# VH-VL binders against q9umr5: the designs that were tried, part 471

Target 1, 268 residues: q9umr5
Amino acid sequence: SYKPVIVVHGLFDSSYSFRHLLEYINETHPGTVVTVLDLFDGRESLRPLWEQVQGFREAVVPIMAKAPQGVHLICYSQGGLVCRALLSVMDDHNVDSFISLSSPQMGQYGDTDYLKWLFPTSMRSNLYRICYSPWGQEFSICNYWHDPHHDDLYLNASSFLALINGERDHPNATVWRKNFLRVGHLVLIGGPDDGVITPWQSSFFGFYDANETVLEMEEQLVYLRDSFGLKTLLARGAIVRCPMAGISHTAWHSNRTLYETCIEPWLS
Below, E stands for the ipSAE of ESMFold2; O stands for the ipSAE of OpenDDE; V2 stands for 0.75 times the mean of E and O plus 0.25 times the DockQ between their complexes.

## First folded at step 22 (VH-VL)

Design yi9 (framework fv_nofazinlimab; at its last look DockQ between E and O 0.83; V2 from the best seeds 0.00; counts 0 for: unsure alone 72.8 < 75)
Fold by OpenDDE, look of step 22:
Structure yi9 (fold): chain C 268 residues (1-268), chain A 123 residues (1-123), chain B 112 residues (1-112)
Amino acid sequence: as target 1 above (268 residues)
Amino acid sequence: QVQLVQSGAEVKKPGSSVKVSCKASGGTFSDYAISWVRQAPGQGLEYLGEIIPMFHTRNYNEKFKGRVTITADKSTSTAYMELSSLRSEDTAVYYCARTKYDILEGFYDFDYWGQGTMVTVSS
Amino acid sequence: DVVMTQSPLSLPVTLGQPASISCRSSQSLVWSKGNTWLNWFQQRPGQSPRRLIYKVSNRDSGVPDRFSGSGSGTDFTLKISRVEAEDVGVYYCMQGTHEPYTFGQGTKLEIK
């Protein structure tokens, strides 16, 4: 039998967005128990990510307990960060494949229509004033805002991304790293035509330097310092990078070719 | 100048489906969310669900999950609500309403409403 | 789901007199830093609902200043300082803090 699949949605999302994915899984892996977690749907997805992590943890624990052979996680967009944090705080998770589906794993610094939609009176260049305030950090989108021009503010004010990345020292860093390293495979999915994740390389732990030059995962301090285990995972062959062009952000979970190429191989 | 104009009254048989439209004008359609609320005769208001065209996301009241489908056409600035497996209890006036999201200022729920669409379900 | 409880459900008022409607939520409607997504709607006979108040105490454009909203946490109030004939209708509170969004039962305001 196939291992159960747990799906975690993105910002303003719900289980409805994954109806095609469910269809694909059912067709290619019949009998797979797929659970799309309808937690923090809609505007609730704006709640602090740590709150979401706690909620999703409560939901996945019983599923994992019933699947001693392991489970797979498919986590979309913002959900990918939730899942990474989830795997960091859980010392007893049994996740075989963690599939990060177009997630801003290294943060977001986009000036996209989505950003303008959420912050109609603010620009990307000024959002640090909001996001790195105590008030701003109560919104999920600010929990992974990563302004390359205000690194000090990011490191000191980010209550989520900087912590799960191990970029800011905290007492749980060693344990979180240990926990995260329990994952069998980390499958990173994203692409240049996403249009939302900015830079799109963030889905592969690439990100801007102070000059807004995109550096790859291996050039990031979190990798070089192995602060949460990326270097270790790569060394053991546990990281899979699956870039794909021609896919917009809202289509990652509903593209058959993407599924067959980047998702399906890791559901067996 | 913002207006939400809904389609006309419907009379349906039990077990059938109804699809109500809501055309928005006077603003940028993609900047807002469209929600659907119904009101049975002489009763209160009940939230059905929401669509956010910009994000292509839909959120439903679980009470109606499986029966309600909300869609939107950005090219025509029109939202749709389809309710299937109709029952007599679904007889109500169905409203569309607009919501503006602003993280800084807050959520502006239902600042404009459609005129309502009466849906009657009877044998 | 968050239950919104209004009181009274029926509100007969003499013209020119004040009116007060209470709305209580089953859980706190505070989002963050005091932000609270509590709205009040007016529905006149034969019309669509009209938003009067948003975020607890902010009047929509065109709403007379005789209407005021107040409250915090789980307890909210809509007040009309001097009821006029045009105020006849049903008033609803609504919370937008928790999904699914929920409305109070409605308070029917009538003139004595």
Scores: ipSAE 0.781, ipTM 0.902, lowest interface PAE 0.8, mean pLDDT 95
Fold by ESMFold2, look of step 22:
Structure yi9 (fold): chain C 268 residues (1-268), chain A 123 residues (1-123), chain B 112 residues (1-112)
Amino acid sequence: as target 1 above (268 residues)
Amino acid sequence: QVQLVQSGAEVKKPGSSVKVSCKASGGTFSDYAISWVRQAPGQGLEYLGEIIPMFHTRNYNEKFKGRVTITADKSTSTAYMELSSLRSEDTAVYYCARTKYDILEGFYDFDYWGQGTMVTVSS
Amino acid sequence: DVVMTQSPLSLPVTLGQPASISCRSSQSLVWSKGNTWLNWFQQRPGQSPRRLIYKVSNRDSGVPDRFSGSGSGTDFTLKISRVEAEDVGVYYCMQGTHEPYTFGQGTKLEIK
């Protein structure tokens, strides 16, 4: 009788990355139908996030239709941004728990290993020149690049993050907020030793100001304006924050203590 | 000078497994994705999957999912491909090849190849 | 899977004459707006494949300028302006736009 679980992977991932998570769910919640979506695997995870949202939307519809009592989402890394956009664009979703597993919800601004791996001649201070161009917006990592020192370029050029945050005007903002607010719980997971999500507080809707001081979720303009429903969700008691130290970015879905503490309680 | 050096030829019985190694030199191992491609005698090329050692992520061609395992050891700059439940149609030369990702300049797919490893499956 | 179809599969050519190899994909190879991850490889007898062309038309280092690539969308062409004896081998197109990566069947270039 457990609700089905849909897993949305991160950058360069595939369903194999979640084998341990699947084992934990099977051990603690036997009989749970778990689907790790095999879409945009590997290199395809670099495709524009709106393209990924469209494909994942098509995949989740039949799963949700078979489970009228609801489903849970576990969305890892950039997959958490895909899932948040899904919750905004689907007026017919039945998601109870949206579990955001170390996702850059307010964006990314860091000289991390995978930034250097994908942009070997760049650094965070100059990446805005690539990412805030039509060329850069063809790639998912640039869709959530958030340079706090070039906020005007971010607001103008971001084809994804600025829109789902309600930071740029668009005709669907009210409907997207309404759809997002249908979720039962928003479970935010992340921690200071992640090493990839920068600032790591992005996983909790925190982010840098222009001085690179981290402002927490409640200090963000998008929260204060309730532009996509964070303030409403928090007031309903629907936001769960589950920080955990000592976990690197690639280990969130393979740590049993993390699963038992932060994930398991929300897989009704 | 970038080089990918593979392990030697293997002769295997049906139902067994084979593990082929691919040692990288002349560059930083973690800067690349390592892919595996096979070629049956007189036939074309077939992609098996890849590993990104930097992130320890793997992606397999669905055709081989469940039978192929790709791993890497950063300390020895070596990637491995293991194919299980071998059949006679798995007789092929197995190649490793690398990809350098660079968002600005594009993907440099399979710009260096190993010498190939012949795997013969016979009863 | 994206099917890559090469034509012809066998290409006998007189030394010094031009050669042309066609490659068609079952889906567009355009990544999103601009990039097309279409590659050409050469495999000489007894050797590993060697990349000739990347991103449709860019020659790799050390590839003679008599090799050129062109095309867009689903239709691509490799041309050799004048065939030399060392060009004998099998030529493969490969797409890297869609997982899994797929190759054409190969075109065997022979000197007649």
Scores: ipSAE 0.736, ipTM 0.860, lowest interface PAE 1.3, mean pLDDT 92
ESMFold2 (binder alone), look of step 22: mean pLDDT 86; pTM 0.873

## First folded at step 23 (VH-VL)

Design kj1 (framework fv_nofazinlimab; at its last look DockQ between E and O 0.74; V2 from the best seeds 0.84)
Fold by OpenDDE, look of step 23:
Structure kj1 (fold): chain C 268 residues (1-268), chain A 122 residues (1-122), chain B 112 residues (1-112)
Amino acid sequence: as target 1 above (268 residues)
Amino acid sequence: QVQLVQSGAEVKKPGSSVKVSCKASGGTFSSYAISWVRQAPGQGLEYLGYIIPIFGATNYNDKFKGRVTITADKSTSTAYMELSSLRSEDTAVYYCARVDFDEYGSYGMDVWGQGTMVTVSS
Amino acid sequence: DVVMTQSPLSLPVTLGQPASISCRSSQSLVWRDSKTYLYWFQQRPGQSPRRLIYKVSDRDSGVPDRFSGSGSGTDFTLKISRVEAEDVGVYYCMQSTHWPRTFGQGTKLEIK
């Protein structure tokens, strides 16, 4: 039998968005128990990511307990960060494949059309003033705002991303790394035509330097220092990168070709 | 230079709802958060919640969660606080206040409205 | 919730004399950025609150020099070097480090 699949949605999203994904899984892997977690839907997805991590943890623990052979995680957009944190804090998770579906794994610093109402161009350069405050950090979107021009503020104020990345020292860094490394495979999915994740390479742990030049995962300090296990995962062949062009952000979970190429191979 | 002007006094029956407005002028509404605080007669200050209008993001004090709704209209630079299921204990002056996200990082209520008296009486 | 405790609750002062108000928090107000978001507000009779001090010791523009804030961690103090008649009112400390935001009980400053 196929291992259970747990799906975690993104910002302003709900379980309904994954109806096509469910169809694809049922068609190609009949009998698979797929659970799309209906937590923190819609505007509730603005809650702090650590709060979300706790909520999702409570939901996945009983699922994992009933699946001793392991489970697969498909985590979309903001959900990818939730899942990464989840795997970091859980010392007993049994995740075989962690599929990060167009997630801003290295953070967000963009003003795309999709997020223009949230992050207008005029605000992008000044959003750090809001996000790197107690007020901003009470919302998910600021929990992974990564301003390359205000790195010190990011490192000191980030309540979530900087911690799960191990960019700021904390007492749980070693344990979180150990826990995260329990994952069988890390499948990173994203692409240049996403239109939301900025830069799109963030889905592959790439990100801007101080000059807004995009650097690859292997050039990032978190990789070089192996702060949460990326270097180790890569070395043992546990990281899969699946870039795909022509996919908009809201279509990653609803594209058949993408599913067959990047998701299905890891649901066995 | 920034000013917050609130709507007028309200008299309400128990069980009803009240909606207070707070209009901002003299600044960039998108760069603020708007907090709501109330003060019962002769009592201290109590924090209800706040909104960051640019995000439409709200955070409520759990004590009022389920009864308080804070909204903002960016086009009119106006924030609203609605309190439902009113009780006599909700009789208070309700204040809006600006949280300024400037380069100084003060992040406190540096500008206050004049207050709106809400009386709940049978 | 973080409990803010002020002392004293009533503060009668002679004109020209100094005044001191204490504010204690039930937990540290130091945030992740190493800043402390403690505020002092003044509320004169019949008026809206007015911010005097932000981040423990920074004074708002227009606030007289006789007002000063100090403290760290969980213990904070507002001082008035020379009390004037216009200083009559209730003073509140507030923390913004933690959610929900919470105020002290208030200290009523009166002239003897």
Scores: ipSAE 0.903, ipTM 0.948, lowest interface PAE 0.6, mean pLDDT 95
Fold by ESMFold2, look of step 23:
Structure kj1 (fold): chain C 268 residues (1-268), chain A 122 residues (1-122), chain B 112 residues (1-112)
Amino acid sequence: as target 1 above (268 residues)
Amino acid sequence: QVQLVQSGAEVKKPGSSVKVSCKASGGTFSSYAISWVRQAPGQGLEYLGYIIPIFGATNYNDKFKGRVTITADKSTSTAYMELSSLRSEDTAVYYCARVDFDEYGSYGMDVWGQGTMVTVSS
Amino acid sequence: DVVMTQSPLSLPVTLGQPASISCRSSQSLVWRDSKTYLYWFQQRPGQSPRRLIYKVSDRDSGVPDRFSGSGSGTDFTLKISRVEAEDVGVYYCMQSTHWPRTFGQGTKLEIK
C-alpha cells in the first residue's frame, strides 16, 4: 500500500487549492491517505516562518506516528521552506520523499505581478530596508527575502533562511544537518515560466550573485561546504531535479502532466 | 513633510465597535508601517499593533488580538483601526504613528497623528 | 513581553539644572544586527508624543543638543543638560527590538 502524503501550502493559500492534486493522487494511487494541512491559511501565512514550522510540526507528529513505514511531503511555494525546516528540526521524522513544488529554497529577490499592479516602479531594490529590520522579520516574506546587493544585511538580519541554509552561526547546525539527511529523496520542481519565484532557479537551490548572474546549486557556497547536506544528498543520488516550462506559479498543483512526470513516481 | 490626520472624537456604548481613520499626506504611504497606540486618561502609552501596507501584513498585541483589526487603503493613503466589543476601560486617546524604514535605520514612530478620543460610557 | 521600567516616575527640576531619566529593560535590546532599537519620546501637555532619540543616542532633527541618550544592553539614560520651561511633559522610553513593542511607564518632568 502507499505511504501517506502530507501537503503544505504556500503564501496567501489554503487547503482548497489542492483539490486537483488530491484527485490525481486518488486516481493513480488509490487508497493513499492524503492530508492537506489547513494551518496558517490566507493572511495567516504571513506569520513568522518559525511560528508556522512549530504549528505544522504539531500537526505532522501524529500522522507520522501512525505511519511507521514513512510518509511523503508535497510542499508548495513558501510551504517548501516550512517543510525543509521541519526536516531539520525533527529528530525522528520518517519522510521518504520531500517534494518541493516551486519553492524559493535560496530565497526571493523580485517583484511579483501582484506587486507591479500596485507599484508601477519596482520596489525590490528597497525592500531590504523593511525586511532587514525588526519589523520586517516578523513576517514570512521577509524571512526568506534575499537581496544579493545587501548580503551583509541578509546574513545579520535573517531569522530563518540564513539559519536553515547554514549561512549564519547556529548552535544546532550539526543536528539540523543530520536530521535533514534522513530524508529518502529530495524532489525539486520549478520552471522558467513560474512568474513569481525570482530567480526561478531558487526552486533548485540556484540564486543570484552580486551582479544578478544566476549561480546553480553546485556553485553555491552552501552546497560546496555541504552546510546542511545538499552535496551529501546529491552524492547519494537522492536529489531529483524536475524542471518544467510553461507552468505559472498558481498552476503547479493543478497540472496533470507535471503531476505524472515529477510527482507521481515518488509517491511510493 | 509627512502628516497624519485622524478622524474625530467618538462616544460609544459598551459592546459596540469603533473605527478610527489615519490619513497620511506628503510621503510614500506604502513604503512605511503604521502603528496604533492608545493612552487612557492620565495613563501611559499602550501599543496595539501595526500594518505594513506593501505586504498587507499586520501584527496585533495579544492583549487586543481578537478585538482589534488594522487595515490600510493604499489608494487613499489611509490606515484604519477598528476595536470591537468595547468596554469602559477602552476609553482612551488612540494615536496612529509612522514607522519609517530610512537609511539611518531609525525604524521608530517618528510622525504621530493628533489622536482620536474614544469615550465608552454606559 | 519586555518590561520597560523608568525611574523616577516624577521628576521636579529647577530651571537651568540638569535632569536624568533612567530606563531599564527586562531583556537585552540588542537586535541580531548588533543595533539597539531604544527610543525616547516627549509628550508635552495636551499634545501627541514626539520622538527625541532613536537607537539609544541618535538625536532627531530639530531636537536641541541639550538632550542626549546613552546606555547599552538593558540600561539606558536620557539626559537634559539644562532644563528649560518648554521641557515640561512626560518622557517615555520604548523598544522595538522585541514583539510586542513596549513603553516605559513615563516620567513626568515638572518645573519646581
Scores: ipSAE 0.833, ipTM 0.925, lowest interface PAE 0.8, mean pLDDT 91
ESMFold2 (binder alone), look of step 23: mean pLDDT 90; pTM 0.935

Design kj10 (framework fv_nofazinlimab; at its last look DockQ between E and O 0.76; V2 from the best seeds 0.85)
Fold by ESMFold2, look of step 23:
Parts: sequence; structure tokens; C-alpha cells
Structure kj10 (fold): chain C 268 residues (1-268), chain A 122 residues (1-122), chain B 112 residues (1-112)
Amino acid sequence: as target 1 above (268 residues)
Amino acid sequence: QVQLVQSGAEVKKPGSSVKVSCKASGYTFSSYAISWVRQAPGQGLEYLGYIIPIFGAANYNDKFKGRVTITADKSTSTAYMELSSLRSEDTAVYYCARVDFDEYGSYPMDVWGQGTMVTVSS
Amino acid sequence: DVVMTQSPLSLPVTLGQPASISCRSSQSLVWRDGNTYLYWFQQRPGQSPRRLIYKVSDRDSGVPDRFSGSGSGTDFTLKISRVEAEDVGVYYCMQSTHWPRTFGQGTKLEIK
């Protein structure tokens, strides 16, 4: 009756983190086949994002093949970037709802509040030197590091985010946009009390300009140029924004009110 | 000013492990990476792996994956390389070396440790 | 792995004469930022290696101007315009564009 659900976890994460989300789905939509992909767990989540995309692609192919009516994706934190790349590179995906659960969709520019007590001095202004190098790009965090003060370095060095955003020219841009646009709904979830995603509006495709003023999705160049299909999706009514205050980064998949409000309606 | 000081020479039996330390001074440890390189007697240089201490993240040459662990202690500005299941062919001088970064590029091995001789003998 | 091939492997030279060492990579060393991450190291007898040249042709501070690097893409050269007694040692090229980082086999420079 219900479409299968595929769950993709985030940085330093594992499939166990989603036990409560599984319970909620089972209680509200009995009989739903839910697969939490057990790949790139813990420290393996630091592997290059393209390596992760390839591994997750191989895992989702048989699930999608057995569900010709479609599947749903729930993708948490860094996992939301993996899923967006999957939607671009798979010409045969059958994803109806892509649920992006507090994911840094426009990138990350900030020390996590979780690490701040260990390192009280902010490092974000200097991290671009490492991240925009061959050394840094071999780790997932740097694949979506987006320093608004060094946009030229970002555009040249990013192996992942600048590419899936269509910010750097590449031969697959038209095909990736076409593939991404086959999704039924894009459900964006996040909130101001997340404490990790910086700016938290990155989960809604918002991001800093050069003055660290947050510009909303509709003010972003990638939206205005429709470089990977955001403007087209919004125009067809396929983008759902579900912000919720009072939820920390580690609690998004274990909050029943969040599930019932933002996730359940899209698990047809 | 900038210095990498390694732990002393070690003599080990086959099948055991060795842990070499590399203490950094004179610079901001978290702004750089640390590479590990070895050189068997009379042989060339061989790259083992590196760590970016600010992420606590290391990358290992597949030739040594499973036997090499590279870690860093930011509070003491010290990197460590541990090689397990030692064999006679692991007899070498082990070096740590710093990787520098700026807005124009990356610059591996601008500063080297003095080397640590590890001898694996029955 | 990117293979770095040096030639010659042994280089006897008369004092005051030039020396030239070739390094070839199995694939391009140009990274997406436009830099070519090719380096030359010198290891004198009984010492740790030291970097001489970074990014193909840039000389490190304190390295004599008789050392120069050149090349592009996959073919690189280290030249010593006038060999001095202190130049005895082994010279390695190294690339950091690709993982894993790899060294050439080394060229032993010695005085005839």
C-alpha cells in the first residue's frame, strides 16, 4: 500500500540513529518497507561524497527496481547532499518524495556548536585553506564547505557542491538537471535551533552572501538561473518547506511532532 | 622556530606493533596537516598516509590499510603513527612531515622530523 | 596509483658541471585549481629529506639559485647549473595532485 522508504544517514552516523523514525513509520503506516542504508557509518562518513554517492547508488538500484510505483527518500544532514547527487546522476530513479532532513543543501560555513566547547576560537574563516586543496577535498566535510568570502576558490576547488549546484560548467549539467526534475516533491526540513547546520537556512537552500547576510532560496543565483531545477520545482508546486523551532541537530529523526507534521504527509 | 621532534629508535619482534610520535612546535598545529613517509635501508621514499588534525581525519595508502593508524592529539600538538603486525620488510626510518596551506595552494613536507628508525628482527 | 618515473637513477657528475634529472608521471599533475603539484626533494647522506622546489618551478627559501625546476603536464626536469660538493645525495620528485601521494624512485647524484 505504501511506497518503500529509503533512509540515508549523515556525518558520524549509523543506521541505529533512525530507530525512532522507523517506529513512527511502522505505527502510522503499517506495512511500509523501510530500508536504512548501512553504508559509510561513523568515520567512513568522512569518505569523499562522490565515493558515498556511488556506494549508495548501488544499494538503491535493486530497491527501486522492485518498486516500479516509486520510492521515498529520507536523507539526514550530510545524507541530504548524497541524495541530491543521486537524483542527478540516476537517469532511472523513481523517487516521489525527497525528504531533506536538516541537510546543508547550500553548504556549510561555520564551526559546529557541538565542537565549540572543545575549540572556543572560531576556525571557519581559515578553513578554506585546507578545504580548497587536494588534501581537504579528500574528505566529505570539505566537499560541501562553502566559504562566502572566497567564492572564486570555492568555484574552482569544490569537487562536489559547486558541481551538483551547476555553479561550475560540466558536460553533464543538462542531464543532471533533467534527472533531478523527475522527483515528485522536495520536502525541506530544518530550523533555527539546529545548532550544527550553519547557516541553518542552508537546509532551505538559503545561504550567506559576502557580507554574511542570509539570502533566501529565491535570492540565490543558482535559483534565479535555475541551474539544477529549483525554480522549475517551485513553479510546479513541488517544493514543501517545513521549518520547526526547538529541535537540535541530533533530534530531527526522534521527534514525533516533527515526523507527524513534516514527514508523514509525504510518505504516500 | 618550526620543529617536528619524533620519538626514539625502536627494535621490535615480528607480529608486534610500533607507535611513533611526532611533536610539533612553533606553529598552529590545527592549521596544517601531518604526512607520514618511510624509507627502508638503501631504498626510496614511500608515502604512508596523512592526518588533518582539525577533523581528526586520516587517509591511508591502500598498501598499508588495515595495519596503519594515524592519530593526532591537538592538546599536545602531537601526531602518532602506529603500524601493527610488523614484518621484517617494515624495517625503515619513519618520518613525519608538515603540509602547509594558503589561498594559492598546498605545500607538502616543508618541515620534516628527524626520523625514527624501526628495526623488525627475530 | 600515479607512477613517477625518474631518469637517470644514477648520475655521476664532475664538480662545476651541470646536472639534469627527469621525472615523468603516468597522468597529468594539474589539479582543478590550475596548480601543478609536483615537488623536488633532496636527501643528503645521513639526513632527512628537504624540499627544494614546489609547484614545478618555485624555489624554496634558502635553496641556491643554481637549482631550477621546469616542465608541465606529465614531464618535469630538475636542473643544477653548476654542481657543488654539497649537492651529493639522492633527489626525489613527488606529486600531491592525486591520492595516494607518490614519489619517484630517486636519482643518486655523486661526484666523479
Scores: ipSAE 0.849, ipTM 0.941, lowest interface PAE 0.7, mean pLDDT 92
Fold by OpenDDE, look of step 23:
Structure kj10 (fold): chain C 268 residues (1-268), chain A 122 residues (1-122), chain B 112 residues (1-112)
Amino acid sequence: as target 1 above (268 residues)
Amino acid sequence: QVQLVQSGAEVKKPGSSVKVSCKASGYTFSSYAISWVRQAPGQGLEYLGYIIPIFGAANYNDKFKGRVTITADKSTSTAYMELSSLRSEDTAVYYCARVDFDEYGSYPMDVWGQGTMVTVSS
Amino acid sequence: DVVMTQSPLSLPVTLGQPASISCRSSQSLVWRDGNTYLYWFQQRPGQSPRRLIYKVSDRDSGVPDRFSGSGSGTDFTLKISRVEAEDVGVYYCMQSTHWPRTFGQGTKLEIK
């Protein structure tokens, strides 16, 4: 039998968005128990990410307990960060495949049409003023805002991303790394035509330097220092990168070709 | 000049709802946040919540258990505070106040509205 | 919630004399950016509150220099070097480091 699949949605999202994904899984892996977690939907997805992590943890623990052979996680967009943090804080998770579906794993710093919708009167270059404050950090979107021009503020003010990345020292860094390394495979999915994740390479742990040049995962300090286990995972062949062009952000979970190429192989 | 102008006094029955407005002028509405604070007669200040208009998102004091809703209309530079299931204990002057942000930190409540008296009585 | 405790709650002062108000927080108000988000507000009778001090010791524009804020961590003080008649009112400390934002009980300054 197939291992259960747990799905975590993204910002302003709900379980309804994954109806096509459910169809694909049911068709190709009949009998798979798929649970799309209906937590922090819609505007509630703006709650602090740590709060979300705790909520989702309470939901996944019973599922994992009933699946001693392990489970798969499919985590979309903001949900990918929630899941990574979840795997970092859980010392007893049994996740075989962690599928990060177009997630800003290395943060967000973009002024796309999508961001203009969220921030219609904002400039990307000035958002740090709000996000790197006690006020901004009380919202999920600021928890992974990563301004490459204000690295000091990011490192100090980020209450979520900087911590799960191990970019800021904290007493749980070693334990979180150990916990995260329990994952069987880390499947990173994203692409250049996403239109939301900025830069799109963030889905692969790439990101801007101070000159807004995109550096790859292997050039990032978090990798070089193996601060949360990326280098270790790569070394043991546990990281899978699946880039795909021609897919917009809201279509990652509803594209059959993407599913067959990047998701299905890891649902066992 | 920068100012916040609130709507007029309200008299409400228990169980009803009240919606207070706060119109901002003299500054870029979306660059700031709006906080809501209340003060019962002869009492201290109590924080209700705030909204960051640019996000369209608000944060609430859990003490009010979902009875308070804060919204903002960027087109009119107006923030709103709605309190439902009113009780006599909600009788208070309600204030809106601006929250500022810059590269050096956050600066809450540098400008206040004139206050709106809400009286809840049977 | 962070508890803000002011003392005294009532402060009768003779005109021209100094005044001092204490504010203590139940936990440190230093945020991870290194700033301490402690504020002092003045509320004159029948008026809206007015911010006097931000970030422990910085005065707002138009605030007389007879007002000064000091402190660190969990202990803070507002001082008035020479109390004037217009200083009558209630003074509040507030923290914005932690959620939810919380105020002190208020200190009522009156002229003897």
Scores: ipSAE 0.908, ipTM 0.952, lowest interface PAE 0.5, mean pLDDT 95
ESMFold2 (binder alone), look of step 23: mean pLDDT 91; pTM 0.928

